# Designs tried in a protein design chat: VH-VL binders against L-aspartate semialdehyde sulfurtransferase iron-sulfur subunit. Part 5

Target 1, 131 residues: L-aspartate semialdehyde sulfurtransferase iron-sulfur subunit, of Methanocaldococcus jannaschii (q57563)
Amino acid sequence: MRKRVYYWTDSEHINKPVISDTILNTGVKINILKAKVEPQEAFLILELFGSKETIEKALNYLSKFGEVEEISKVIKRDLEKCVHCGCCITQCPINVIYMDEDYNVVFKEEDCVGCKNCLKACPFKAIEIFE

## First folded at step 5 (VH-VL; framework fv_clesrovimab)

Design a5 (from g5 with heavy chain F103W)
Fold by ESMFold2-Fast, scan of step 5:
Structure a5 (fold): chain C 131 residues (1-131), chain A 127 residues (1-127), chain B 107 residues (1-107)
Amino acid sequence: as target 1 above (131 residues)
Amino acid sequence: EVQLVESGGGLVRPGRSLRLSCTVSGFTFGDYAMSWVRQAPGKGLEWISFIDSKAYGGTTEYAASVKGRFTISRDDSKNIAYLQMNSLKTEDTAVYYCARDTWEYGSGYEITYFDYWGQGTTVTVSS
Amino acid sequence: DIQMTQSPSSLSASVGDRVTITCRTSQGISSYLAWYQQKPGKAPKLLIFDASSLESGVPSRFSGSGSGTVFTLTISSLQPEDFAAYYCQQYNSYPITFGQGTRLEIK
């Protein structure tokens, strides 16, 4: 089984090996899809693998040292606002945004993990979040 | 109304191939993971394969009994899931059911339990 | 693989009877268990999920209980349409496994 989550760790826990401790204490496997680490906070996009029970234990463990939010929102692009500038391409940590032969920016929405990095990068505010 | 309709079953000799299809309607097919479950005559249920939605990479899983011989795939534009069955054995004789994995808002691309099933298609592998 | 053992394999009962079917797992599965009903020549139908949650449209005479490694399905007052096979299924880990089934027959 697998599950993707946003994870924010607070300043009290930033120097702890929380990801390694989660793996060692639960048996879960973790891929880090994105990491933004600053001196007082960190934001991670994690993909967890294991039995459903193991993933649940891992999420409970992670929540002791930070905030966990399941990725539940779909990102959509407003084609009337998008001018195809490409600023979102470099901000996608899993490379699902690219430019086609006509210089149009294309989203592989089916491969999107919902991290919102492209939303912050878009100077035209063309990217929306839906439930 | 949610419907799953299997097709492609039949009588086939050992070592040959069949392709099963599962055509769905009444829901957004691309949002759901799909499974195949089979039942040998007079026996119980056996899960054989799973395919995730393309949003999470279209990951596939197989029971050990069919791994390397069967391939699950999907065509979201046609609302069809497929099961390609190669190197068929007499032990593969069964009714094959297409089943929908329960989708949970915002997370549910892992296999769970099956809220909707097709009526099944019969595969008989015999000389 | 998680082994699923149902008991009894078959039982005979009369309309109005209370019947109980048990499912035992070789490993702990928390509450990640579903129950299905299957009538001859038909596809299985979901009755219960998460060990005790009743699926919409399923009569209240059906109930599920248990957690960990021991689970039960109970029919409080058997009706004629309840004579069928019943299967438990775990969804804690791959591969998904089912019990061997319990056949409920008219006495």
Scores: ipSAE 0.150, ipTM 0.671, lowest interface PAE 5.0, mean pLDDT 83

Design a7 (from g5 with heavy chain I111Y)
Fold by ESMFold2-Fast, scan of step 5:
Structure a7 (fold): chain C 131 residues (1-131), chain A 127 residues (1-127), chain B 107 residues (1-107)
Amino acid sequence: as target 1 above (131 residues)
Amino acid sequence: EVQLVESGGGLVRPGRSLRLSCTVSGFTFGDYAMSWVRQAPGKGLEWISFIDSKAYGGTTEYAASVKGRFTISRDDSKNIAYLQMNSLKTEDTAVYYCARDTFEYGSGYEYTYFDYWGQGTTVTVSS
Amino acid sequence: DIQMTQSPSSLSASVGDRVTITCRTSQGISSYLAWYQQKPGKAPKLLIFDASSLESGVPSRFSGSGSGTVFTLTISSLQPEDFAAYYCQQYNSYPITFGQGTRLEIK
């Protein structure tokens, strides 16, 4: 079984080997699909694989040292409010928002991990995420 | 083109065993997870079992109705997936389909749908 | 387990009709839903995935919509080859579950 999550770790734990400790304590296998590591904070997209029970134990372990956000595909944009300004594009940490050939802002909804950064970035409040 | 061919079905008495095989061609078998889905006569579809590719550890999952009795496996050198069916019950009577998993990552467990199916093999469990 | 209920369980229609089949889930599944067509004596065939994405090679008269707990499959202008059973399938959570099926029959 495979599962993708967005993982945010706080500054208290950034110097700890949290990923390796998770693997050692649960037996899960972890692939790091994307990493943005800063001195006080790290944001990761993790792919976990193992049995359902092993993945559940791993997610519980990770949650002790940071925040686990499961992938959400339900992101909605109110097209009456959206003016296609592009402010949300730079705020998406996983680059699922882009501008098409007609200069319309497009959401690759299926790859959204539900972090809500684009909601905060939109000056017209045109974006909602349903979990 | 993609082909999946099941074999090994037949008539069997309750409590006995059968092994189903699914031979595939037209794609790189080792890159894909595989599932078995069954359909009882005149009824709907029921997902039974899953096996991941070797790159992800070849993990397996089973429906509650077959857990402990059925075992899914694969032989990537022969392009064959297997379903070993033990302690068969009359409720196991169905057409068994081999299907190729198209994995998608989401917010729950088991993010899979099936883009190609075999023609099915019939298993009849009766006295 | 997520329960999948299709409506109607069966319907009769004529060639050229617009047909809509609904799938309701017992809990939210976002857009993690696929639709399959099964002709008598044949294996199922994937039509739609991610609630609304048309599988390659599937005619454009088929479309899917919905999110959360209510989904629809629409055939805009029914053709003779479309008389079949249709199934929805969720892949939001374990175990994978299917709807009971909708049988589309000729009038």
Scores: ipSAE 0.006, ipTM 0.575, lowest interface PAE 9.6, mean pLDDT 81

Design a8 (from g5 with heavy chain I111F)
Fold by ESMFold2-Fast, scan of step 5:
Structure a8 (fold): chain C 131 residues (1-131), chain A 127 residues (1-127), chain B 107 residues (1-107)
Amino acid sequence: as target 1 above (131 residues)
Amino acid sequence: EVQLVESGGGLVRPGRSLRLSCTVSGFTFGDYAMSWVRQAPGKGLEWISFIDSKAYGGTTEYAASVKGRFTISRDDSKNIAYLQMNSLKTEDTAVYYCARDTFEYGSGYEFTYFDYWGQGTTVTVSS
Amino acid sequence: DIQMTQSPSSLSASVGDRVTITCRTSQGISSYLAWYQQKPGKAPKLLIFDASSLESGVPSRFSGSGSGTVFTLTISSLQPEDFAAYYCQQYNSYPITFGQGTRLEIK
């Protein structure tokens, strides 16, 4: 099971081993998809892997040191409408859409920030985003 | 053409085991999470198990009614999802459907709706 | 678990009728709801996802609406092939849950 969250905390807490402690205390696996650390605050996009129970324990642990919010936006690509033309690739400002060796368009949706540029770029209307 | 074909159902006595298979074609199996959904005679649909794609950890989840007795697994090289059913009860009598979870839906959880279903395989647990 | 209650449990209608089926949830699910059609002896077929999005290949007489805790599936002009069972499903929270179903029968 996989869950992605926004995590806000101050820079003091992120400099502590809070991510490592969460993993060690709950057994969850965590991927840091994005990180923005500023003098008074830190913002992370985290992807948690584990059972529902493990993820819930991890979110509880993280909440002791910051604010956690489930990513409420949903991006969908209709694979039957997608013809892999690549028009969406150049419109993604954070480069989460790319073409693989077989010329198939691949989304790293976990890195998506919901700007909707790819939705506007698709001539086949294969992309939808819900907030 | 997307196809999901279940097999392995049949008549079995309480306490015994069965293994169901779901063979898929027409899409890249390894990219999708898969679920099993059952339907008792004359009743509604009940989600029973989920397995994520290996790229997202291959994690599994189970409905409370089957947890500890059923095990879901997958073989991406053969395009087959399995449901190992142990300690079967009469209440497990149902048609078992294999269903594809929608991929490319980027939400907090990978659970979504089911865009393709197999035809189902019947499991009857009776003495 | 999120409980899904469909109303009515059964409905008799004639070809050409406008039919509405309601699904109520015990907790808010935003728009994370799908509708399925199931004909006797067949597997369910996806009709609507995200509460109101029509699945490709599904006739335009089917539409969905609602958000939060109350959702409606509407068939604007019933056709003979529409007599079936209909199920709502939420995917906002684990575990996945379905409504008990609404059987649409010929009058």
Scores: ipSAE 0.011, ipTM 0.578, lowest interface PAE 9.1, mean pLDDT 80

Design a9 (from g5 with heavy chain I111W)
Fold by ESMFold2-Fast, scan of step 5:
Structure a9 (fold): chain C 131 residues (1-131), chain A 127 residues (1-127), chain B 107 residues (1-107)
Amino acid sequence: as target 1 above (131 residues)
Amino acid sequence: EVQLVESGGGLVRPGRSLRLSCTVSGFTFGDYAMSWVRQAPGKGLEWISFIDSKAYGGTTEYAASVKGRFTISRDDSKNIAYLQMNSLKTEDTAVYYCARDTFEYGSGYEWTYFDYWGQGTTVTVSS
Amino acid sequence: DIQMTQSPSSLSASVGDRVTITCRTSQGISSYLAWYQQKPGKAPKLLIFDASSLESGVPSRFSGSGSGTVFTLTISSLQPEDFAAYYCQQYNSYPITFGQGTRLEIK
C-alpha cells in the first residue's frame, strides 16, 4: 500500500528528527518527494509505504508534530467564476498554478498535492476539491 | 511488448493446494507491484492479493476471503509472481488473472489500478 | 469495504448508439476509479483511470466522468467490437473493490 500526503511542520519541531522517529516508531518507509524548509515552517510532500495499519500509525505519529493533509487529485476550477486574478498562484507551495502568456491562470491538476491553500485563497470560490 | 502469462491452474479436490505462476516480460518486473484478481464462473471480478515491489518494502495484502489460506510471493530474478493456494474450497473455483499494479507519479492513493493483465488460468475445485 | 453498484446490469444497443454506464460508490473515492472492458473468454482491458483519463491506445469514443460517489463511462458511437462487459474499480481504499459489471449486448 502507498499513500502520499502533504506535511506541514511547526517551527518548534523543525530541528527534531520527526521523519526518522516516525520510521523507527512505526516501521513505515518514507520517501521525501519535495521539501521546502523556511526558518519558521517546513512543507514536505511525503510518500509513505507499508501495510494499511502501518501507514495509519505513521500518519497519527506525524500529526503530533505537525499537520498532515490528504492529497486530493480532484481539484476542479469553475471557469465561469474564475476571473484569473492570480491570488491562488502565490499560495501554492509546490508551484503547480501559473499564469500563461495570455494571463490566464492554469492549474497543473495532475501534480496537485491537495493542500487546499488555493481553495482558501480564492475570493470568488471558483475552486472545488472533491472528497 | 508487455506480456503476463499465468500457469498452474487445474482441477483439484477441496482441501488440496495449488501454486499459480505468473511469468512476465517487457518491463522491469522488480519495479512494479503485482496483484491477483479472480473471476468465478458467470460472476464479476474480485481482487484477492497484492505484493509490492521490494524497494517499497515488499508488503503483501489479502482479501478477507483468502487471508490465511493464500500466500503471494515473487522471484524478481526469474520475473515470476506466485500465488500459493492452500485449503482450497469450492468457492475458490475461478479464472485467476495476474495483473500489473500501476501508479501515477504525484498522485495520492491507497491502492492501484491494473494496466496489464495476463490471459488467466482456470482453477476448478470440485470433488 | 466500499460497495460498488453499476447500473444497468445489462443493456442492449445498436451500432452507432451513444451508451452510458453508471457506477455508484458507498462512500467518496475522489477520482480514484478505473473502467475495464472484458470480452467473453478474455482478460479485462484497462480503458480509463483516474475517473476520466483515457488509457493509451483506447479509442476516443470512450470517455469517463464523475467524482466522489457517482461516475459514468460513455461510448459516444458504439462499434461492433464494443459489445462486452464493463467493470468499474475503486482504488481509494483497501480493499480494492469492483462493480458487479454491465453487459452490453447487441439489439
Scores: ipSAE 0.168, ipTM 0.683, lowest interface PAE 4.5, mean pLDDT 84

